# Designs tried in a protein design chat: miniprotein binders against Putative (5-formylfuran-3-yl)methyl phosphate synthase. Part 30

Target 1, 236 residues: Putative (5-formylfuran-3-yl)methyl phosphate synthase, of Methylorubrum extorquens (Methylobacterium dichloromethanicum) (Methylobacterium extorquens) (q8gek8)
Amino acid sequence: MSDIVSISSARPRLLVSVRGPDEALTALRAGADLIDAKDPERGALGALPPETVRAIVAGVGGRAVTSAVAGDGTGREIAAAIATIAATGVDFIKIAVGGADDAALAEAAAQAPGRVIGVLFAEDDVAEDGPARLAAAGFVGAMIDTRGKSGTTLTSLMAAPQLAAFVAGCRTHGLMSGLAGSLGLGDIPVLARLDPDYLGFRGGLCRASDRRQALDGARVAQAVEAMRAGPRADAA
Short names: E, the ipSAE of ESMFold2; O, the ipSAE of OpenDDE; V2, 0.75 times the mean of E and O plus 0.25 times the DockQ between their complexes.

## First folded at step 16 (miniprotein)

Design N100 (from N92 with M10L; at its last look DockQ between E and O 0.56; V2 from the best seeds 0.66)
Fold by ESMFold2, look of step 16:
Structure N100 (fold): chain B 236 residues (1-236), chain A 81 residues (1-81)
Amino acid sequence: as target 1 above (236 residues)
Amino acid sequence: SDSDVQYLILLINELMDEAQDLVRSGNPEEATRLIELIQFLIEYADWLAERGDPELAEKLKEYIDRARELLTELQDALSKQ
C-alpha cells in the first residue's frame, strides 16, 4: 500500500516542527531528519497556510523528509485539507484521528495514498488497537502527541507499557511510528529505548522552551547529538 | 538484548546520580522530572522482563527491585526539602 513507509534507522530520527522557511533552514542546517510544518498558535495540530508549507518544501529542497499538518480527521473538510496540503509537495500529511470510524479513516488515507500519518493524543485515551486500525485504513504511520497542557509531557500522561505497546503495534502492522508531546532534550535517551522511528519536537528546541518563540538552532544541534548517542551506539 | 539491558541499567544509574545531585543542590522540580523519567525506565524494564529470556528476566527483576528501593530513598530525601 505504501512505498514511502520505510524510514530506515538504527535509532530514532529527529523531527522538528517549524512555522516557516527561516526555521526550516535553521533546523535543516542543524541536522534535523524530518521537518514538520505546523502552526504553534493554532492549537495542538494547527495547519500553516499552503503557501507557507510550499515555501518550507522549496527551502528544504529534498535534503530532508517533510511533513505538514492538515488538521482534524473527524471533520467533513478534512478531504479538501489533505488534498490542499498534499499539493504543496510535502512527503507526509498529518491529521488527528480521534473519534473517526474505520470508514472515515479509510476515506482520509485515500486522499493521499501512502502519505497520511494519524495523530493520536495522549490525553484522549489511546486505544490499544489504534495502530491496527490505522494500518487497515491505509495510513502510512501513526504518532502520539499531546494537546499542550501546561506542565504536562508525554511520559507524564502515558506509562511505559502503553508507549512500548504502541511502538510495537506500529512495527507489527508496518507503520512508521512517532512519539512527541512537549519533549525536551532529556527525553531523548529515555524514549529512544522504545525504538520509535522518530521523536518530535518544537517547544523544547525553542528559546525559553516556549513553542511560540523562535526555534533555536543550537538546541536543535544538541538534539541531533543526543540522537546520535542513542541505544544503538552502545560500547561494550 | 544483553547490550540493550546493560545500556538500560547504565542509563537508569546515571539518571539516579543526576537526580540525587539535583536534590542535594536544592532543585526539587528538576529532580522530580528525573524521578519521573527513572520511573518510566523502570516500567519499561518490567515490560521487557515479562517478554525476555527467563534467566535475563530474573537478573533484571533483581536490579529493578534495587532500583525501586533507591528511588524511594531519593523521593524521601526530596520530601525533606
Scores: ipSAE 0.621, ipTM 0.852, lowest interface PAE 1.3, mean pLDDT 86
Fold by OpenDDE base, look of step 16:
Structure N100 (fold): chain B 236 residues (1-236), chain A 81 residues (1-81)
Amino acid sequence: as target 1 above (236 residues)
Amino acid sequence: SDSDVQYLILLINELMDEAQDLVRSGNPEEATRLIELIQFLIEYADWLAERGDPELAEKLKEYIDRARELLTELQDALSKQ
């Protein structure tokens, strides 16, 4: 019985997307809880080469949770991609679930039992039964992200009740929940109220707020502190 | 929990005060962004009230109604700039 560590964390954890072992160490040292291996130049779920993912995993050395994206493929291509990424030694594998049917979802989750996270996009219709379907297929987490990285934040694309229902649905079905989508430091106190397991960042923690630039360790540290902070005492 | 609701209220108040200051200082873009976040939190508070116990729901409803009034006043002030 793998102790599903009930993440009774009084706060969301910080997920930081990184493109190499250098950024992984930067994120780790700054206090990131989850290091997510992703190519920011290849869209929302751009997969890195397996060798790069292995280098990230080795660099982290079990000091944080690791994930990697397997891409946005369909059908059997998803299964093969998951298997390839699973062999890198990451803790979790993220995939776009898109319009996959229940059989395709089950096949995807079966490639890495207890390790697959489904990604839904805010620009798509996020079905209320999404968490239930992913859980039934054998996923261990669900995350919302944005497809576009052109200045539209998650909070501009989805209403609070929809995001709250998603997080609650994940919890009800025993899934880890994640929220991402061009998030900045100012989104942290707001989205933290929904009590997701993870908030995911890339661009907002990079130099010049550009996801293609280098990760800024100081901004990662600021995000860690923002997740720990309650409202200011002077607002009472 | 009761603590979560208190933190939500405190956060809305904090952002409301900051948004008012931004409107007064002539920062309409930043004020607009905070107004969006406040609106998001009010929508979340409504969702919580609908799912909460009756006592919590009543307390939240009174607060939400007041917050919406203040948000409308803030939006009106921003539109006149």
Scores: ipSAE 0.764, ipTM 0.903, lowest interface PAE 0.6, mean pLDDT 89
ESMFold2 (binder alone), look of step 16: mean pLDDT 82; pTM 0.790

Design N101 (from N92 with S3D; at its last look DockQ between E and O 0.65; V2 from the best seeds 0.72)
Fold by ESMFold2, look of step 16:
Formats: structure tokens, C-alpha cells, sequence
Structure N101 (fold): chain B 236 residues (1-236), chain A 81 residues (1-81)
């Protein structure tokens, strides 16, 4: 049903967060599987203006799956933000789901049925039942990300059993699963063992490993190569 | 599957060898990062062992015990630098 689920390709897929159409083309040309619209200057889940998201979608032209951040929280403001981002034509909309109750989660997912991905921050102690709650609320996917403070990586914030249980929980409940959080190239072979649907990057693929710097196409290409060097590719 | 477990073991061994080289060449910051990744993978292997069939679980637990011993030796070597 979703474009990412219908794609016949090995897991994991490469998601690259971009701040505009030029970076989107850089990531696309380098082979990124998912192009994610996010403003690195506005925290971990900064939304880009809708016209910028539309420009990204148009520039990608259906050659990759697209997503965009709508923000965090619940209530009327996030509902309006989801609707606004949904109108841009992106395939998926991401929102942070920290302290929302089940009713608030369901209301958020209903704004764009089948297209909303819930972001859980590693710093906020991801609950074991997070995937079950998001699936019951109507989300299409769940991912873990980091807030990016101090450059602390996902694997230093969450133990392997927690991440493995998250990915397994997503699979059990039919959710697309994503792992992100200050990832670099060296994290790819390690996190790929957990078999998430995608791994998400920005800072590690930018100059100086700094998310506020320009996306580096050569680093994106290296990440693509690393994704394709999994067990099935290594047996060649 | 058995192939997935064998790949995990080979990956841990590869990272362990790489970390040993970094310790011996005086690159403690890079070695520390690899050690963190190795520990992560060992914890994942342990998680899999609890969910695998008895034969794979036994093989994996034997490997985990050996890998933890090697990791401890590596961490001790790094701390003497």
C-alpha cells in the first residue's frame, strides 16, 4: 500500500534529510531511497515551509519516496500542520509523538490516513509498547531519532535489546520502521543487522559531519554503497 | 537464519580485529567507538540467542562468551594507554 512497502528491494533503505530542492537532487543523484524534507536550523523536527516541500517533491519527480516533517505534539496546531504538509504531495508525514495519549495519536494519524510516521526520541525513553500504540492509532510507521544535542549517537543512547525490540514490534504490528540519530557510515553495517526498513541520515552525510552544513553527495554515495553491501551482496 | 547469525559473527570478528589494530597503532578515540559498536552487536547477539532455536542459541552463546573475553582484553589494553 505504501510506496516504501511496495518497493521490491533489500532492507534497509537510505533516508536522507534535505533542506531544499538542490540538496534533494544531490541526494537523489547519489542514490538515496527516501528524500526527507526537514529544516536543520529548527531543531530535531523542524518543518520546512510548504512551498519548499512542494519544490522538493517536484524536483524528485517520483524518482524516490518523499517525506516531510510537520512538527511535534498534538492538538489543533499539529493537525493543521499535518494537513498543510499532506497537501504538498509528499508520500509520508513525520511528527514527534512523545507524551501524546492514544486519542491524540489517533486524531493526528487521521489527518492523513496511511501516511503518518511517528517519531520517538531516544532521549525520551522509548516505551516497549510504542509500536503497538502507534499501529492502533492508525500510523503507517514509526522511527527512533535523536534530538542531536552534543552529537550523541543512537547506539550510545539505546541498548541493542531496546532497538531490536522496537524494530520487531514494528514488524509485528505492520509498521514501517526507521532508525536515525547522528548516524555515520560506520553505523550502517551494525544497525542493518536489526533489519529496519530504513536508516536516516543528515549530519553524518554533511560536510564536517555537521547537519547545518551542506549535504555532501560523495558521502551520500558512500552510504548507498554501504547499504548495498549487506549479507546478500557480500556473498558475491 | 543460520546465514544471518554467521554474518553477525563475522562482523563482530572484523570489528574486533579493526579495534585491536587501532589500539596497537595508538588511535584510542577510534578504538573506543568500535568497542562501543562491538558491545552493541554482542548485546544484539545475546538478544537473538534468547529467541533462536536451541542449536543456534547454543552456538551463539558460546561465541558470545568468547567475544566478551576478547572485548575485556581489548578494553584493558586500551586503558593502559
Amino acid sequence: as target 1 above (236 residues)
Amino acid sequence: SDDDVQYLIMLINELMDEAQDLVRSGNPEEATRLIELIQFLIEYADWLAERGDPELAEKLKEYIDRARELLTELQDALSKQ
Scores: ipSAE 0.713, ipTM 0.889, lowest interface PAE 1.0, mean pLDDT 87
Fold by OpenDDE base, look of step 16:
Structure N101 (fold): chain B 236 residues (1-236), chain A 81 residues (1-81)
Amino acid sequence: as target 1 above (236 residues)
Amino acid sequence: SDDDVQYLIMLINELMDEAQDLVRSGNPEEATRLIELIQFLIEYADWLAERGDPELAEKLKEYIDRARELLTELQDALSKQ
């Protein structure tokens, strides 16, 4: 019985997407809780080469949770992609679930039992039964991200009731929940109120707020502190 | 929890005060962004009130009604700049 660590953490954890072992160490040293291996040049779910993912895993050395994106494939391609990424030694594998049917979802989750996270996009219709379906298929987490990279944040694409229902649905079904999508430091206090397990960042924590630039360790540290902060005491 | 609701209220108040200052200082783009976040939090407060017990719902409803009034005033002030 793997103790599903009920992350009853009084605060969201910080997920930081990294493109290599250098950024992984930067994120780790700055206090990121989860190091997410993805290629920012290849869309929202751009997969890195398996050798790069292995280098990230080795660099982290079990000091933080690791994940990697398997891509946005369909059908049997999803299963093969998950298997390839699972062999890198990451803790979790993220995959776009899109319009996959229940059989395809079950096949995907079966490639890495207890390790697969489903990604839904805010630009798509996020079905209320999404968490239930992913849980039934054997996923261990679900997250929302944005496909677009035009600077539109998650909060601009989805209403609070939809995101709140998603997080609540994940909790009800024993899934880890994650929220991402061009998030900045200013989104942290807002989205933290929904009590997700993870808030995911890339661009907002990079130099010049550009996801293609280097990760800024100081901005990662600011995000860690913002996750711990309640409302600012300075308004008294 | 009661604490979560108090933190939500405090956050809305902080963002409202900051948005008012941004409108007064002539920063309409930043003010617009905060207005969006305040709207988001008010919607979340409504969702909590609908799912909460009657006592929580009553407390939140009174606050939400006031917050919406203030937000409307802020939006009106921003539109006149």
Scores: ipSAE 0.763, ipTM 0.904, lowest interface PAE 0.6, mean pLDDT 89
ESMFold2 (binder alone), look of step 16: mean pLDDT 83; pTM 0.803

Design N102 (from N92 with S3A; at its last look DockQ between E and O 0.53; V2 from the best seeds 0.67)
Fold by ESMFold2, look of step 16:
Structure N102 (fold): chain B 236 residues (1-236), chain A 81 residues (1-81)
Amino acid sequence: as target 1 above (236 residues)
Amino acid sequence: SDADVQYLIMLINELMDEAQDLVRSGNPEEATRLIELIQFLIEYADWLAERGDPELAEKLKEYIDRARELLTELQDALSKQ
């Protein structure tokens, strides 16, 4: 199973968002590289209760990289949420960074040094210097996601130069890069050209391609195979 | 690398062929999605051409110009359905 989860041997990696330990095991068995604790029915980022996150981490048992959503916002509330999620044992904590100033970003990143990933929404104006600012604040990674309510996909919201510059900016500044946003299997060969560290999925890997339905292990396996088919993206 | 660029060109060509088949067979929703993805890849190829060595960039730009013409023809055909 360790051959399947190696980031250096398979780029990009497959991130699958799961609602609990049962879906986490489904994703692991099918070969997912990153297990992301998230419930699309909960808030803007879908944060799960810490006890559920802890159960997911325990079920994964170190066999894959884990992440969880802490929320969005600034100040004491997001700081407390980051600390709480960090205590569950996940490898990475995701927060929406919105229009937070540099000081607020640094305060958030400091709650879990080296483990915080900033989420930028494609529907917002994604600043060209976003990766530089997040890196300077102490984030370990950045990703672009969509709010998802309309079914609008990442590639319909952002042009290729914007996404390519984002991934290149992350690489230049030493950030892990992720792309997500209502992605389906057909998006994999396309977005893999940009060489992000991971592509994130839920709805496209659920029954009927509906994020509220159960995760479908066969669809996860198809995504794993699609991730393994392309060449390494050293050209970008 | 040259291999990565050749893969990108092959991918665009495969999607273009698939989109042409979908337009011919009257599947406009699926064709629209593929056309969006093709346009995305052409824009990415453009971005690469500005960063690549001069010889590779020139070959890629010539391909891009031709691919844009074919995509325009597909979009026109789709709009008449």
Scores: ipSAE 0.674, ipTM 0.874, lowest interface PAE 1.1, mean pLDDT 86
Fold by OpenDDE base, look of step 16:
Structure N102 (fold): chain B 236 residues (1-236), chain A 81 residues (1-81)
Amino acid sequence: as target 1 above (236 residues)
Amino acid sequence: SDADVQYLIMLINELMDEAQDLVRSGNPEEATRLIELIQFLIEYADWLAERGDPELAEKLKEYIDRARELLTELQDALSKQ
């Protein structure tokens, strides 16, 4: 019986994308809940080499949840990519599901049972049945991200009702939900109202707000505090 | 929950006050960003009202109507700068 960690709905968890074991330790020490292994130079779902992912996993040492992206491939390439990343010892594998049919989704999820997260892009039409289809295929989570990283935030691409329906759909179907897409600290109190399991960051937590720069541990800590904070009591 | 709705209302009010201060201080870019976030939260509140308990929905609807009026006034003030 895998203890489905009842995600205590008290606050979203912080997902931080990292490109190496150094950034993984920075994120971990600053209070990140999930360390996501991704190459920021290779797009939204740029896969790191398996050896780098293994180094991240080893560095985290079970002190936080780990994930890694398997890429944005299609068909049988997805299955092979998932299997390769699954062998690194990460807890979860993220994959772009794109226009995959139900058979391709089921094949993808079967490569790492109980560990695969489907990623949808806000620039694409996010179907209302997305969470239901991913759950039926054997995914354990669904996440929205943005393809573009040039200043377009998730909230500028998707309306609140669409994001709210997505998160609610994930919950209804027993999926973990994640929201990402060029998020900053100011997006946290807003998106936290939708009650996602995870909010995902990279650029907003880097030096100069540049995803290609080093992760800033102080900004990660600020994000952790922002997700714990209620509305500011000082406006009374 | 009732607590979640109260928290949402508090957040909208805080952002509205901050946006008003930014307009008054001559920070139109930052004010524009907050207006976008307030609009997003109002849309979320509307979605909640449609799905919620009728009593909660009524209270939330009255608040949303007032928030939209204030947001329009804020947008008008920003456009005159």
Scores: ipSAE 0.765, ipTM 0.904, lowest interface PAE 0.6, mean pLDDT 89
ESMFold2 (binder alone), look of step 16: mean pLDDT 82; pTM 0.793

Design N103 (from N92 with N13R; at its last look DockQ between E and O 0.63; V2 from the best seeds 0.69)
Fold by ESMFold2, look of step 16:
Structure N103 (fold): chain B 236 residues (1-236), chain A 81 residues (1-81)
Amino acid sequence: as target 1 above (236 residues)
Amino acid sequence: SDSDVQYLIMLIRELMDEAQDLVRSGNPEEATRLIELIQFLIEYADWLAERGDPELAEKLKEYIDRARELLTELQDALSKQ
């Protein structure tokens, strides 16, 4: 049997967060696997206007998977936000799940069955049973992200066993798993060892490594190249 | 799998070589970042060793011990800059 195939198939997909249709096309042309609509100016998980999300979906035209942030509001507000974003045609909808109880989680997931991804922030305590709770509530995926304060990175906030357990928990419960949080190119070979379904980026792929600056297509292409590079028996 | 563990060992070795070069050339900020990533990978290797087959776990633990010794020497060299 060819171990090379098993090694190559263990690479994560590249998620790139974009502010509008121009950046979406930049990411698409460079080879991004998932195009995520997110407003970096509205906190850690800011929603874009629905018309902007619709323009991103139309511009991508089914050539990549799409997602959009709905927010981290309270019960009725988040339910309305999920419904609004669901109507744009994105494939997945992301919400911050924070300290929401199980009933609130289930109500949120029910707004867009099979399409809601729960975001857990590394700065909070990420509960060991987080994946199990999200799966039971009806989420399709879970990811860890950072709030971005002081440019603190994912690996500086969470130890390897915690991240590995999160990814394994997602796999056990049938959830798509994502890791993000001020990631740069050097993080890709390291975090790929944990075998998440995707790694998420924005700031490290923007000009000057600044999430408020424009997305840089050359940096996106470098990330794509890094994702395609993988373990080899002959790398020694 | 054995091929995944082999790649992890190779990756740690390559990052260690890069960090050594950065320390020798007087680039402490860049070397510090690589050292943090190497420590992360060593912690992951420990996590795997607790869950692997006894033969695989023994090989991995032997490598981890050697990698920690080298990393300690590298961190000491960095502090002397």
Scores: ipSAE 0.663, ipTM 0.870, lowest interface PAE 1.2, mean pLDDT 86
Fold by OpenDDE base, look of step 16:
Structure N103 (fold): chain B 236 residues (1-236), chain A 81 residues (1-81)
Amino acid sequence: as target 1 above (236 residues)
Amino acid sequence: SDSDVQYLIMLIRELMDEAQDLVRSGNPEEATRLIELIQFLIEYADWLAERGDPELAEKLKEYIDRARELLTELQDALSKQ
C-alpha cells in the first residue's frame, strides 16, 4: 500500500518542465519538487524520446518526483504511449484526456496503475465533473494547462471560481491537482491561494522567459522561495 | 482557514498598493496585469464567501466590497492616462 502521501502541504509544490538531463539537474539543484519531462517544441504535451526520459530519471536518482508526458494522442494510441513512458521509470505519466469517453479513460489509467495524471486545457471547456470522472477511471492526478503559448496565462483564460472548483474537486476525489499555463513568478502568490498540489512552469523559468531557451536555475530558486512566501508583513 | 483568508486579504492589499504605484509612475501595462490579478483574487474571495460559513462570508464581504471600489478607482485612473 503505497501511502499516497496526502500532500496536506500548506503550500504548492514546484513542477518544472525539462527537456533533458541537464535541465533536470538544474531544476533539482534549484529546489524543484517535481521534474516533468517534456519537449517544449512539440506543444504543451510534447513527448520526449524514451531514452531521454530514462536519462532524466537516472539523473534525478529518486531525489525528486518525476513525471513525463505521453503526448496528446487519441484513443488506442494513448494506451501504447503511456506504456512506453511508464517503462522509463518515471513516477507519473501525463496525458491529454480531451474528449475521451469513460472507457478510454479507464483503459489509459490501467496502463500504469496509480501513476497516470490527466491534463485538461484551459482553452477547452473544463467540465465540473472532470475530477470525478478522472478519479473514477483510476487517474491519480489532474492538471490544467494551456494549449496556446502566445503569452496567454492560465489566469487570463479561466476564472477564479472555475480553477477553485477544479482544485476542490480534485481534493474531494483524492486526486493530486496541478495548475500550469505560461505561468510567471507573479502568478505564484495568486494561484497558491487556490491550494493546488502543484504549480507548473516552463517558459517563466527560462532565460528571456522563452520556453525554447535554457532553464534558469536562479529563476527556479526564485519560484521555490515565492512558493514559501506569504504576503509581505509590511502591508499591515 | 482564518489564516488563508487573512493571507488573501493581505495579498489583495499588496497588489492594490503596487498597482496604484504603477499607475502613478506611468507603467500602464504592468498596472493592467496587476488589475487582472486583483480581479481574479476578488472573484476567488467571492467564491470562498459563498462556500464558507456565515461568519467568514460576512468578514470577507466587507473587504471584497472595499477592494472592488478601489479597483474601479484604479481602472478609472488608468483609463485617463
Scores: ipSAE 0.748, ipTM 0.896, lowest interface PAE 0.6, mean pLDDT 89
ESMFold2 (binder alone), look of step 16: mean pLDDT 81; pTM 0.772

Design N104 (from N92 with M10Y; at its last look DockQ between E and O 0.75; V2 from the best seeds 0.70)
Fold by OpenDDE base, look of step 16:
Structure N104 (fold): chain B 236 residues (1-236), chain A 81 residues (1-81)
Amino acid sequence: as target 1 above (236 residues)
Amino acid sequence: SDSDVQYLIYLINELMDEAQDLVRSGNPEEATRLIELIQFLIEYADWLAERGDPELAEKLKEYIDRARELLTELQDALSKQ
């Protein structure tokens, strides 16, 4: 029985998307908890080449959790993509679940048992039963992200009750929860109130707030500190 | 927990004060963003109140009603600039 470490940490963990081993080391040194291998030029779930993912994994060297996106494919292509990314040695594989039926979800999760995270997009209808369906299929996590590149934040696309229900649903079904979507430092204190397992960043932690620019280690460190800022006991 | 609710209230108040200062200083874009975040937190507080025990619900409801009034006043002030 693999102890699903119920990361009931009273604080969300920092997920940072990186495009290569240099950015992975930058994020790691700055205190990122999860290093997410993604190509920011190829959309929200742009897959990196497997060799690049292997280089990221090797560079991290077990000092943080690793993930990689398998792409936004549908049907049988999802299974092959997951298998390819699973072979890189990442801890978790992220995949867009889209309109996949329960059989397709189960097939996807079966490619890497205990390692697959389903990604839902805020621009799509996020069904209330989403966490339940993903858990039933054998996923170990669920994450909301945004498709858009226009700087539209998650909080502008989804209402608090919807996001809160999603996080609660993940917890109820034993899934890790993640929230992402053009997040900035100012979103941290707000979204942390929903008690997700992870908050995910890319552009908000890059130079000039541009996802295509280099990751800024100082901004990653600021995000780490912002996430560690619990309720100040001094406001009593 | 009670501590989580107190921190939520603290955060809403902090953002409200900052948004008021931004409106007064003539920074409407940044004020608009904070208003959106405050609205989000008020909606979350409503969700918590609906799911909480009666004591928590009562405490949050009184606060939420006041926060909505202040937010409306802030939005009205911003619209006049």
Scores: ipSAE 0.766, ipTM 0.905, lowest interface PAE 0.6, mean pLDDT 89
Fold by ESMFold2, look of step 16:
Structure N104 (fold): chain B 236 residues (1-236), chain A 81 residues (1-81)
Amino acid sequence: as target 1 above (236 residues)
Amino acid sequence: SDSDVQYLIYLINELMDEAQDLVRSGNPEEATRLIELIQFLIEYADWLAERGDPELAEKLKEYIDRARELLTELQDALSKQ
């Protein structure tokens, strides 16, 4: 929404998942647009301790947009997790929304109005009406991610029409859209064609392309450059 | 959207050339990855063609047919290694 964002940024934006304040500063210095707090040791959407998320927010100091994973599940536990993460000061909170019904989705979104992003996993059946349901429940955004099984990538799990329809559905219903899932630098020009609001990375920007290893600032900078190149790469 | 279509065609051609080089130089794992990306982009082009201006759609369809043929030849060449 800010006037600065409207005039100074090109779509898609770069989201980088980090495990602590040191990596957050690495990503920030390299030019990442969104700094996402997640624990690479705790599954596909592992939550970091709230004190670590607070340290990330403080280290970023408002110089980039921040988000954090609250987890997956339904009911009272997820509601409490969202509230806990919301209190850290991150801009957005991410939750997996697989099995939740519409009432559970609305309850989750209400914990942090206008700040909750729903994560759909490519390995699950991503319903065509997912964006409509999330928007009706009060979510601010939706994204597709992968569980990270060896050898699988987002484009190997979902066909282009499915991803294109997801992004278009998000735009139709006023949701921020994100695509992630074991992405590397080579995926950027391909997935940028679908015009999502952001592409999300961790493993492909870490040493040895391993999400459990340290984030590599040079790889983050390369991703930033690739994002900014856009459709003008028709030169010889 | 003409510039978007032109960029899409450019990108498919660039990846196709790179995949051909990888097959010829004996790099089948990397060639396989590019072939997946090329297939993804061809599917996207087909999706656009079905939803676009009829004249643009027909020109895209001709390109898509040629791209699919070349991709099949690449996959055949890769499998014979």
Scores: ipSAE 0.614, ipTM 0.853, lowest interface PAE 1.4, mean pLDDT 87
ESMFold2 (binder alone), look of step 16: mean pLDDT 83; pTM 0.796

